# Ledger of designs, part 296: VH-VL binders against q9umr5

Target 1, 268 residues: q9umr5
Amino acid sequence: SYKPVIVVHGLFDSSYSFRHLLEYINETHPGTVVTVLDLFDGRESLRPLWEQVQGFREAVVPIMAKAPQGVHLICYSQGGLVCRALLSVMDDHNVDSFISLSSPQMGQYGDTDYLKWLFPTSMRSNLYRICYSPWGQEFSICNYWHDPHHDDLYLNASSFLALINGERDHPNATVWRKNFLRVGHLVLIGGPDDGVITPWQSSFFGFYDANETVLEMEEQLVYLRDSFGLKTLLARGAIVRCPMAGISHTAWHSNRTLYETCIEPWLS
Below, E stands for the ipSAE of ESMFold2; O stands for the ipSAE of OpenDDE; V2 stands for 0.75 times the mean of E and O plus 0.25 times the DockQ between their complexes.

## First folded at step 12 (VH-VL)

Design pi16 (framework fv_nofazinlimab; at its last look DockQ between E and O 0.02; V2 from the best seeds 0.00; counts 0 for: pae E 6.2 > 2, placed apart)
Fold by ESMFold2, look of step 13:
Structure pi16 (fold): chain C 268 residues (1-268), chain A 122 residues (1-122), chain B 112 residues (1-112)
Amino acid sequence: as target 1 above (268 residues)
Amino acid sequence: QVQLVQSGAEVKKPGSSVKVSCKASGGTFSDYSISWVRQAPGQGLEYLGYIIPIFGTANYNEKFKGRVTITADKSTSTAYMELSSLRSEDTAVYYCARGSYDSYGYEPFDYWGQGTMVTVSS
Amino acid sequence: DVVMTQSPLSLPVTLGQPASISCRSSQSLVYSDGNTYLYWFQQRPGQSPRRLIYKVSNRDSGVPDRFSGSGSGTDFTLKISRVEAEDVGVYYCMQGTKWPFTFGQGTKLEIK
């Protein structure tokens, strides 16, 4: 009846955080097989995102194999970047709905609780010195750090985000775009009161220009060049935007109204 | 239950060094920060520095830079604080304290060790 | 460094009566993420400190509800609505907004 749902957690998170989401799915879609992937929990979520992608790929393959009609992904925060990379590197994925729960899809440029304690002597304006180095790229936060004031360093040093966005030339760009475009729907969820994702519009593929003015998805070069398929997906009617105010970063998967409005309709 | 157990009291001569240990149990050692704070007799608390074991890098209060070294040994779940060129003013109880990360943020100083008295006497 | 100033430094209180401890910082403790990193600790006689309140007003698990924190910017208060014998000790505020993190001088609470 209902396609299986695979849940991928975010930074400093674990599978336990999704207990309320699991309850909502069970109530509205009884019999749905839901798997919350129990990998890279807590501090392990700081490991390089490519390492996380590899591990999650290995976990997802048998689930997809048992569901030839397709699966849905619900991917929270940093997990949404892991999932987007999965969709690019897997030429055999069968994902129908990719549900991105407040994920920094165009990157992060914000001082947060986690960053303050992790790098107490650095502010967002200086983190590029740490993150855009080989050492910094060994940490997941730096894999999607996107400093709009150091675009040249971002493009040269990013080992993850610049690649999956197709912003830096690489031999797999065409294949990754083809694979990503096999997704049925891209469901983008986020909101202005998130408090962590900065700018919050990153969850909708918006981001800062050099003056810290937010440009929406359709104004981004990656969209205009269709570098990884956003323009094609939008033209196909496959992009769903579901913004909601009043929800903090840790509450996206435990708010019933959000679930009913933004998630439930896509769990066919 | 998280526990921080420190090494025993030390009596040291001026100009020497002391190394205090802090063994953590009841969680994954790499998921914590370990801070070092001291309290001179009859005085308040003074922050020395911290280490985040997953990065292996320590940060120091400028007041103590050059005299304090903070390290961690993941295999024994133990953090160390070494203070060199000891002076009588360094006589204090030295505490380790932890902070941890979770999905709701960071929780600094949620558990403290029992303290280690270091006495520097001529 | 951010200077944390507590008042009073000595606080004799009758059992069952309220107590209030002030903490002032030399600069705003509001961080660029909108959070205020102000903490309160209790040190009972002969014991290590323990955290009571984090981020201005959030009570730690196991801390009685008679303890409350409030304030903003540079001015903060710890209140005990009804002092009990077990509350005897020294109370410290700490800022975690600007490195290095710093403590107030302490307030010694005594039963009179």
Scores: ipSAE 0.030, ipTM 0.571, lowest interface PAE 6.2, mean pLDDT 88
Fold by OpenDDE, look of step 13:
Structure pi16 (fold): chain C 268 residues (1-268), chain A 122 residues (1-122), chain B 112 residues (1-112)
Amino acid sequence: as target 1 above (268 residues)
Amino acid sequence: QVQLVQSGAEVKKPGSSVKVSCKASGGTFSDYSISWVRQAPGQGLEYLGYIIPIFGTANYNEKFKGRVTITADKSTSTAYMELSSLRSEDTAVYYCARGSYDSYGYEPFDYWGQGTMVTVSS
Amino acid sequence: DVVMTQSPLSLPVTLGQPASISCRSSQSLVYSDGNTYLYWFQQRPGQSPRRLIYKVSNRDSGVPDRFSGSGSGTDFTLKISRVEAEDVGVYYCMQGTKWPFTFGQGTKLEIK
């Protein structure tokens, strides 16, 4: 039998968005028990990410307990960060494939059309003022806002991304790395036509330097220092990168070709 | 000149709801936060929650157990605080206050509204 | 929740004399960025609160220099070097480090 699949949605999203994905999984892997977690939907997805991690943890623990052979995680957009954190704090998870579906794994610093209603263009340069404060850090989007021009503020004020990345020292860094390394495979999915994740390479742990030049995963300090296990995972062949062009952010979970190419191979 | 102008006094029955408005002027509404604080007669200050209009959602003090709803209309630069299932204990002056940023970072409460008295009585 | 404790709760002061208000937090107010988000507010009779001090010791524009804030960690103080008649009111400390943000009980300053 196929391993159970757990799906975690993204910002301003809900379980309903994954109806096509469910169809694809059912068709190609009949009998698979798929659970789309219906937590923190809509505006509730702006709740602090650690709060979300706790909520999702409570939901996945019983599922994992009933699946001693292991489970797969499909985590979309903001959900990818939630899942990474989840796997970092859980010392007993049994995740085989962690599929990060167009997730801002290295953070967000964008003002795309999709986010313009939230972030006017003029706010891109000023959002750090709000986000890197106690008031801002109560909102999920600020938890992974990564301003490359204010790295000191990011490192010191980010209450989520900087911690799970091991970019700021904390007492759980070693344990979280150990826990995250329990994953069988890390499948990174994203693409240049996403239109939301900025830069889109963030889905592959790429990100801006101080000059807004995009550097790849292997050039990142988190990789070089192996702060949460990326270098180790890559060395043992556990990281899969699946870029795909022509897919907008809201279509990653509803594209058949993408599913067959980037998701399905890791559901066995 | 920055100003926060709140709606007028309200008298409500227990179990009903009240919605107080706070209109901001003299700045860019989307760059600010709006905090709501209340003060019962002769008592101290209590933080209800705050909204960052650009995010479109608020952060609430759990003490109010979901009875408080804070919203913002960017088109009118107006924030709202709605309190439902009113009780006599909710009798208080309700204040809105603006948060903004300076050279030192983001700071709350640089400007306050004049307050709105809400009386809950049978 | 972080508990903010002010002392004294009532502060009668002779005009022209100094005043001091203490505020203690149940836990450290130092945020991860190294800042301490402790604020002082003044509320004159019949008026809205007014921010006097932000982040422990920064005085707002228009606030007289006779007001000063100090402290660190869990212990903070607001001082008035020479009390004036217009200083009558209630003073509140507030922490903005950990949600929910909380106020002290208030200190009522009166002229003897």
Scores: ipSAE 0.901, ipTM 0.961, lowest interface PAE 0.5, mean pLDDT 94
Fold by ESMFold2-Fast, scan of step 12:
Structure pi16 (fold): chain C 268 residues (1-268), chain A 122 residues (1-122), chain B 112 residues (1-112)
Amino acid sequence: as target 1 above (268 residues)
Amino acid sequence: QVQLVQSGAEVKKPGSSVKVSCKASGGTFSDYSISWVRQAPGQGLEYLGYIIPIFGTANYNEKFKGRVTITADKSTSTAYMELSSLRSEDTAVYYCARGSYDSYGYEPFDYWGQGTMVTVSS
Amino acid sequence: DVVMTQSPLSLPVTLGQPASISCRSSQSLVYSDGNTYLYWFQQRPGQSPRRLIYKVSNRDSGVPDRFSGSGSGTDFTLKISRVEAEDVGVYYCMQGTKWPFTFGQGTKLEIK
């Protein structure tokens, strides 16, 4: 039988967004138990990511306990960061495939159609001022805002992303790395036409340098230092990269070709 | 030039709700945050929560679980604090205060409203 | 929650004499960015609070030089070098390092 699938949604999202994904899974893997977590929906998705990690952790524990053969995670957009932290803080997780659907794994920096309605002027130059403060860090968006022109502020003030990426020291870093490395497969999905995740290569652990030139995963200090296990996973053959053009941010969970190419092969 | 003006005093019965307004002038409403703090008669200050209008949502002190709602209307440059299921212990002066992030970094409480007395009694 | 404890709670002072208020936090107020998010406020009778000091020792514009803030980690002090009649009121410290942000219980400064 197929391993259960747990789905974690993104910013301003809810379980309703995954109707097509559930239909695809039912067609190709009939009998799969799919649980789409209805936590931190809509505006509640702006709660601090560590608060969301705690809530999602409580929800996934009984699901994992009932599936001794393992489970799969499909984590969309901001949800991919929640799942990164879940895999690090749970020393007993049994996740086989962690499928990251267009998630800003190295952070977000840029004006997007998704965020423009929240801020009428460009937020690229100004958001660092509020985000890199204790007030700003109580909002999920600020937890992964990564301004490449103020990298020192990001490194020192980020309460979430800088810590789970091992970019700033944390007492639990060694345990978090050990736990993350228990994952069977890290499946990274994203593409240039997303329109929201900026740079789109953040979904593949690439990111801007100070001149806004994208450096890919293998050029990142977090990879080179193996801070949370990316280099080890790649050497083990456990990282899958599945870029696809022509897909907008809200379509990753509703495109059949993407599902068949990038997701279906990893749902055993 | 920057000023925060709050709505007038309210007398409420237990179990009802109250909605206090805080109208901001000077600067762009989206360039700052608004915090809400209360002070019971003869007592100290308590932080209820704050809103960052550009995010469209607020952060609340867990002590007021499910009873406090902070909103902002950008078109009128007005923030609101609504407190429901009122108890006699909610009798206090409620203040709004601005935090600015247009300088080098973020600094809270640079300007305060005049306060709104909310009395809860039968 | 971070507990902020002020001492003394009541501070009678003779005009022209110095006054000193202590504020102690139950845990370090140094944030990961190296800043200490400690603030001092003055509340005159019947008025709204007014921020005097931000980040331990920085005076707000319009605050007289006779007010100074100092301290580090968990121990902070607000000092008034020469108390004037207009200084009557309650003084509060506040921490903004860890949510929920909390205030000290207040120190009432009055002329004896």
Scores: ipSAE 0.806, ipTM 0.911, lowest interface PAE 1.0, mean pLDDT 91
ESMFold2 (binder alone), look of step 13: mean pLDDT 89; pTM 0.911

Design pi17 (framework fv_nofazinlimab)
Fold by ESMFold2-Fast, scan of step 12:
Structure pi17 (fold): chain C 268 residues (1-268), chain A 122 residues (1-122), chain B 112 residues (1-112)
Amino acid sequence: as target 1 above (268 residues)
Amino acid sequence: QVQLVQSGAEVKKPGSSVKVSCKASGGTFSDYGISWVRQAPGQGLEYLGYIIPIFGTANYNEKFKGRVTITADKSTSTAYMELSSLRSEDTAVYYCARGSYDSYGYEPFDYWGQGTMVTVSS
Amino acid sequence: DVVMTQSPLSLPVTLGQPASISCRSSQSLVYSDGNTYLYWFQQRPGQSPRRLIYKVSNRDSGVPDRFSGSGSGTDFTLKISRVEAEDVGVYYCMQGTKWPFTFGQGTKLEIK
């Protein structure tokens, strides 16, 4: 039998978005128990990410406890950051494959077609003033807003992403790293036509420097210093990179070719 | 030139709901946040919650979660605070207050509304 | 929640004399960015509060220079160098470092 699959949705999303994904899994791995978590749906997805991590943790504990051979996580968009933190804070997780569907793992900086209603073009360069404050850090978007022109503010004020990426010190960093390294496989999925995640390479731990030139994962200090285990995972052969062109942000969970190429092989 | 103008006083019965408005003038509505604070007669200030209009959603003090809803209409530059299941202990002056950002960051409470008296009695 | 404690709660003062109000927090108000999100507000009888001081010691535009804020960590002070009749009212401190944001009980300043 196949290991259970837990699905974590993204910003302004709900379980309804994953109906095609569930159909694909049922076709290729019949009998798989798939649980799509109905927490922090719609506007509740703007709640602080640490609050979401606590809620999702409470939901996944009983599922993991009943699956001694392990579980798989499929985490979409913002949900990929929730899953990153879950893997770090849970010293007893039994996750085999962590499948990250177009998640801004190094952060977000940019106004996109999908997010224009949230981020008017004029706010891109000014959002750092609100986000890097205690008021702003009570919204999930600000938890992973990473302005490359104000990197010092991001490093000092981010209450979530800078901490889970080990970009700023935290008392729990060593334990978080140890817990994260328990994962069997880290499957990173994303692509240039996403249209929302900016830069799209953030899904692969790449990000802008101060001139908005993208530096890939291996050039990042968090990788070079192995702050939370990326270098160790890569050395173990546990990181899978699966970029695919031609897929828009809202289509990652409903594209059959993407599923067959990037997801299906990791659902044991 | 910045001014916050709130709706008029209300008298409500226990168990009902009240919705107070706060209209901002002078300045770009999306460039700031709006906080809601209350003050019972002769008592101190209590923070209910705040909204950042550009995000379209609010954060609430857990004490009021489930009873308070804060919304904003960017087209009319108006914020609203609705409080349900009213009790006599909710009798207070309710204030809206603006927070803005400049080169030095986000600063709350730079301007306050005039206050709206909400009286809850049988 | 962070508890904010003010003292004194009642402050009678003679015109032209200095006045000082203390505010203490149950936890450090230093945020990870190194800033301290401590604010002081004045409320005159029958009026809305107005912000006097932001981030411990920065005076708002239009606030007379006789008002000053100081402090660090958990212990803060608002000082009025020479009290004037218009200063009558209640003064509140507030912390904005940790949600939910909280106010002190207030200090009523009155002329003797």
Scores: ipSAE 0.772, ipTM 0.898, lowest interface PAE 1.1, mean pLDDT 90

Design pi18 (framework fv_nofazinlimab)
Fold by ESMFold2-Fast, scan of step 12:
Structure pi18 (fold): chain C 268 residues (1-268), chain A 122 residues (1-122), chain B 112 residues (1-112)
Amino acid sequence: as target 1 above (268 residues)
Amino acid sequence: QVQLVQSGAEVKKPGSSVKVSCKASGGTFSDYIISWVRQAPGQGLEYLGYIIPIFGTANYNEKFKGRVTITADKSTSTAYMELSSLRSEDTAVYYCARGSYDSYGYEPFDYWGQGTMVTVSS
Amino acid sequence: DVVMTQSPLSLPVTLGQPASISCRSSQSLVYSDGNTYLYWFQQRPGQSPRRLIYKVSNRDSGVPDRFSGSGSGTDFTLKISRVEAEDVGVYYCMQGTKWPFTFGQGTKLEIK
């Protein structure tokens, strides 16, 4: 029988966005119990990520407790960061596959089609002024804003991403790494035509250097230092990379070919 | 020349709601963070919440148990604070104030509105 | 919540003499970026507050040199080197390090 699947949505999103994903899972893995969490929907998705982590943690505990053989997580966009932290703070999680669906794992920096809805003019070079303050850090977007031209400010002021990536020290870092390493598979999905996640390689732990040249995961200090376990996971064959062109940000959860290629194989 | 102009004084009955406006002029509205602070007669200042207009949403002090809603209309450069389920303890002067950023970072409360007296009584 | 405690709450002072207001926080106000988000405001009778000092010791444009802020961690002081008649009012400290942001009770400065 199939392990239960827990779905975590993204920014300005809700469970309704996953209706096609649920249809695909039902077709290929009939009988799978799929729970799409209805927490922090719509504008509540702008709440600080640590608050969201706590709320989602409370929701997933009973689901995991009822599934001694394990569960799978499918975490979309911003939701992938919630799931990253969830896996680190839970000393008792039993997650087999963590499927990160176009999530900005190393952060976000860029003018995108989605951000143009929020920001009619380019805010890319100026958002650091608001985000790297206590006022800004009470909003989820600022928790993973990663300006490569102000990396010192990101490292010092980010209350979330810099900490879960081990880019800044935290008292719980050793425990977070141990907990994260219990995951069976880390499945990374993303692509160049997303139009929102910038750089799109952030979904694969790549990111801009100070010249806005993308450096891939294996060139990142967080990987090289094995700060939260990426190098260890890769060495044991637990990281899966599944890039796909031609998919826009709002289509990752409703594209059948993507589902069959990148998600379906990991839903034991 | 920055100005924050608030709507006029209001007298409300317990259980009703009040919506106070704060119109900003001078500068770019999206460059602000707009905070709402209140002051009961003869008492100190209390932070209700703030809005970052470019995100289109606000952060609230949970002390008000979901009774406060802060919104912004970019087309009129106006922020609003609505407080529902009014009690006599909500009698106060309500202030809007902006914060702004320059090349170095964000600083709060560089300009304040004139205040709006809200009286809650029968 | 971070509690901000001011002392004294009432400060009668003679014109031309110095005045000092203390502000103590229940937790360190040093943010992870190394900055201390401590602010001082002045409210003259019948007026809106105005910001005097930002980040402990930085004086706002138009604020006279006689005002100065100092302190670190949990203990902060606003000093007026020589009190003038226009300084009458209530002074508030505020922390912006941890949400919800909180104010001290206020210190009423009066001429005696």
Scores: ipSAE 0.797, ipTM 0.909, lowest interface PAE 1.0, mean pLDDT 90

Design pi19 (framework fv_nofazinlimab)
Fold by ESMFold2-Fast, scan of step 12:
Structure pi19 (fold): chain C 268 residues (1-268), chain A 122 residues (1-122), chain B 112 residues (1-112)
Amino acid sequence: as target 1 above (268 residues)
Amino acid sequence: QVQLVQSGAEVKKPGSSVKVSCKASGGTFSDYAIGWVRQAPGQGLEYLGYIIPIFGTANYNEKFKGRVTITADKSTSTAYMELSSLRSEDTAVYYCARGSYDSYGYEPFDYWGQGTMVTVSS
Amino acid sequence: DVVMTQSPLSLPVTLGQPASISCRSSQSLVYSDGNTYLYWFQQRPGQSPRRLIYKVSNRDSGVPDRFSGSGSGTDFTLKISRVEAEDVGVYYCMQGTKWPFTFGQGTKLEIK
């Protein structure tokens, strides 16, 4: 028998988006219990990420308790950040594979298609003004907005991403690191044709410097200081990197080749 | 010069709903946040919620859970506050107020509407 | 919720004399960015509120320099150095550090 799989969706998303993923899992691993969590759907996905973490935590606890051999997480887009925090705050999680599908692990700095449609001008350069305030931090997108030209504001005002990445001190940081390190495998998936996650290397813990030059994971202070365990996981052989070109943001959960290459091998 | 103009006074029956408008002029509507505050006769100020039009959704004070809805129409530069299941205790002046930002950050309530009296009576 | 408590609730003052209003919060208003999101508003009879002070001590443009704000952590003060007739009204403090944002109960300033 296969370990249960828990799926966490992304921004403006719902469980319906994963119908193809469920199909693929059923074909290759018949009998797998797959739970797609129907929490914070649609506009509710804009709620603060810590609120979402609390709600998802309550939903995953009984699933993990019933699976003594462990569970797998598949977390899409913004959902990958929810799962990062779940693994840090749960001192009893039994997650084997954490599969992150095109999630902005170091943050987002770029206009999404949704935001471009609503506001065709200069949005990217101005979001820092409202995001890095108590008002802005009550919206999920501001929780991981990472303006490389105002890194001081990001470090001091981010109520979520800067804390879970260990970029700013938190009383629980040592416990969060210990909990996160319990994960069996960290599977990172993303690619240059995503079109939403900016820079796309954020899915692999790379990010812009002040000149908008991308620095990869191994050049990040977060990695070098081992703030939440990335360096330890890499040394343990627990980090898997699976980049794939030709996949748009809404297609990561519905591409068969992506599934076979990057997801299927980690669903024991 | 920023101005917020609210809709006129309303008299409503208990159990009905009311929708108050707040039209902004002087500046780009989508660059601001709009908050809603009420004041019962002879009482203090109470915060209902706020919307950031660029995100298309609002945050609400838990006290009004399930009864208040705040929306924005960018094409008309107008924010709306709808309160349902009205009770006599909802009789109040309802204000909209803008927040602004500059290179140093975001500050709420720099400009206020004139207020809209909502009376709930049998 | 953060509770904001003002004192006094009623403040009769002689014209030309100073006035002082206190505001206390049930928890620290210092945000992670080091800023304190405390605001002071004035509401004259029959008018909408107007913001006087933002982030503890910064005076809005057009607000007379006789108004000043001070404080830190949980204890804040609004001071009017020389009260004028036009200062009659209700003064409110507000915290914007933690959702839901909350107001003090108000202080009514009256001329004796």
Scores: ipSAE 0.707, ipTM 0.860, lowest interface PAE 1.4, mean pLDDT 90

Design pi2 (framework fv_nofazinlimab)
Fold by ESMFold2-Fast, scan of step 12:
Order: structure tokens, then sequence, then C-alpha cells
Structure pi2 (fold): chain C 268 residues (1-268), chain A 122 residues (1-122), chain B 112 residues (1-112)
């Protein structure tokens, strides 16, 4: 009786990370069919996001077709951006709740303690050089790298995030907006102790201006212009914001209190 | 002084594998993309793939059907290109090359290695 | 894949005369950032290739001013205003706009 749930993992991740999430869902919504997609695992998560969107699209089509009452998406970290694009490119999706777990919806710009593992020298100020080139855009991280000090380069060179956010024009933008607006609920989850997503408010469509001051969703041009439907969704009462402190990036899918507070209510 | 120094010539039998090294010096290795290109005798250039060492993974030209693997060892500032299931048509000079940065972005192939001749013969 | 077609494939020239090499792409090389990722390389006999031109018309440091690049969209040209003996070699164009990045077949420049 519960709608099926489709789970999309994040960067350097795999379906194994969601074992606790599956336990929680089984406890509160027994009988729910949960499919955790085993695509683009580990280092393959660095493949270009449009390539990942195509692969995930092929995997979700039969699941959605079998569920005329609708499905739910739970999309973690980078996976939230994949799900953003899926909802835009699919003319026939029937997603009720799109649950975004700590995803950099406005992009990533930061050198946190966790990210220093990937960027051992302070690289945040220099990543724009490689990322905003065709070479860099063949890697998922660069697809959503959003340097606020080189916003012109981001807007013009991003092959993914700038397009799905409607920050740069695309021939399909009107259709993408129409498709995205079919979603029942957009549930945004994130928090200040994540330690990876920078700024953490990116999970709520907030982001840095040129002075690294965070502007919230309602101050973003993408919201004000309603580029892909955020303003329409908010007016419809379809956006849920669920910030939670005390949760590190790798714990969003394994914290029971987070699940009960932010996820469980949206799994009809 | 920027240098890319490649390993020496190899003669291999069909079906074997070859691993060519490219040792970088004179720049911050992790910050630069390293490309691999090959050239069969008397033929043109083919792009095999490239690695951005900081990401720890490479992008490959599908033409090589999973036979090519590009890796980087940041501790030794060395990039590697391994080609498996060797065929006679893989006989070529293999080059590594880096790109340059200016204030506006990345430009490939500003410095090339000297090339490594790989001969595949039975 | 983007196909890069060079013409001519063989270019015999007289010393001191101009030489022109054409490169055509199967689709536009203009990237979303407004830049055109078209490159020209020279390979002298027995040597590694050397980049001459980046982004259509920008000459690399150390490259003589007799070399110039031009073009837009799908049609590009490398010109040598007066050919010298050391210019003998093969010239390649390359597109870096869309992966996989591809080279032209090469143009062999020979002195008559």
Amino acid sequence: as target 1 above (268 residues)
Amino acid sequence: QVQLVQSGAEVKKPGSSVKVSCKASGFTFSDYAISWVRQAPGQGLEYLGYIIPIFGTANYNEKFKGRVTITADKSTSTAYMELSSLRSEDTAVYYCARGSYDSYGYEPFDYWGQGTMVTVSS
Amino acid sequence: DVVMTQSPLSLPVTLGQPASISCRSSQSLVYSDGNTYLYWFQQRPGQSPRRLIYKVSNRDSGVPDRFSGSGSGTDFTLKISRVEAEDVGVYYCMQGTKWPFTFGQGTKLEIK
C-alpha cells in the first residue's frame, strides 16, 4: 500500500551505505518496496552528471511504470542533483516526494576539513581553472563546482548545474520546469555540521554571494525568476525544509532521529 | 623547470600488458591534468584519456574498450598508462602531456614527454 | 565523435612562400563559455608534438609570428606567412570542445 521508494547514492558511495535507512523504512512502513540503485558506484560516481542521469533514468522508468499511484525518491548528496535532473528530463515521472539529503542544490564551494582529504592544498580558489573547461566538465564534481568569485565562468561553463537551475538558458528549460513541477513534495534536508557540503545552506538553495555572504533561497535569482519552479512549489505549499544540527555528511542516511523527523512523514 | 620524463621503450607480445610511466617535476603535480596520446608509426594522433590527479580517477576514450587504465601516484609525481590485451595495432609511440593555467582557465598540451615506443610483435 | 578533417594532407611548398592548412569540424567548436577550443600542433621529424596555437588564434610563447591561426565555428586555418626549412613536419588540429577530444589526420609540410 505504500508507494515504492527509489534511492540514489552520492559521491564515492554505493547502495551499501543505505542499510540503516532500509531498516528504518521497513520498521515504520512495512511492505514498502525500496530499490537502491547500484549505478555509478565508487569512482564511477565521478562520471559526468548527464551520463549518470541517463543511466539512472533507464533504471527508474520500469519502477515508475509499475507504480501508477506514484513513487518517492530519496537522493543523497551528489545524488540529489541527479534526481533534480531526472525530474526535469522525464516527461512521465510520477514522483510524489523528492527527499534531498544534504545535496549541494546551488553548488559547492569550500575547503572543509573533510574536503581537505580530497584537496590537500587549499584548492578551492584554484579549482575554477580546471573545472570551468571541457576537461573538468567530464567529472561530476566540476559539474556543480560553483565558485562565487568566478560566477561568470560558472554560469557560462557549467554543463550541468547552471542549466538545471535555469541560471543559463537552455532550449528545453520550459519543458524541464513543467516536468519538475509535477513533483508532489520537495523535502530539503541538511545542516550546519555536515562538514562537506559548503555552504551547508546549498542544501536549501542558499548560496554565497561574491563576498561569501550566504543569501537564502528567496534572495536567489533562480527563485525570484521561478526558473525551474521553486517559487511556484513554495506557493503551492510543496517545499519542506528540515534542517538538523549535529549530523555529519556520512550520517544523514543512518540517523534514526533524522529519519523520524524529516523523512518518515513524507513516505505515504 | 617543467619536465615530463617517460619510461623507456618496450617490446611486448600480443595479449600481454604494458605500463608506461611519466614522471613530472618543476610544478605542483596534483594541480594539473595529465593527458595520454599515442601515435602509430606514420599515423596521426589518438587521445587515450587523461587524469586529474587530485580526483584520483581518469576519463577514457571508449575506443580502447576498457583496455586502458590511467593512474597517478601523487607521492612520486608520476602518472601511469597501462594498456592490456595488446595487439599489433597498438604498436605506437605513447606520449604524456600536461596543460597550462592562466587567469582565464586551462589549456592542454603545453609540455609533452619525450614519448615511449611500444612495439607489439609476435 | 567530432570528426576533424584537414586539407591538404600533403603540402609541398617553396621556401619563402606562404602555406595554408585548413581544418573543418563536423560540428561547431564553440563551447557554452563562448570560447572555441581549437588547437594547432607542429611535429618535426623524430620529435614530440609542440603546441603552436591555443583557442583558435593565440600563439604560444616562443612560436614565431609567421604562424597565425584563424577561423570560427567549424572552419579553421593555420597560416605560415613565409615557410622556412625548420617548418618541415606534420601539423595537427585538435578540438577540445567535446569529449572524446579528437585530432585531424595531419598535414605533412614538405619543401619542394
Scores: ipSAE 0.718, ipTM 0.875, lowest interface PAE 1.4, mean pLDDT 90

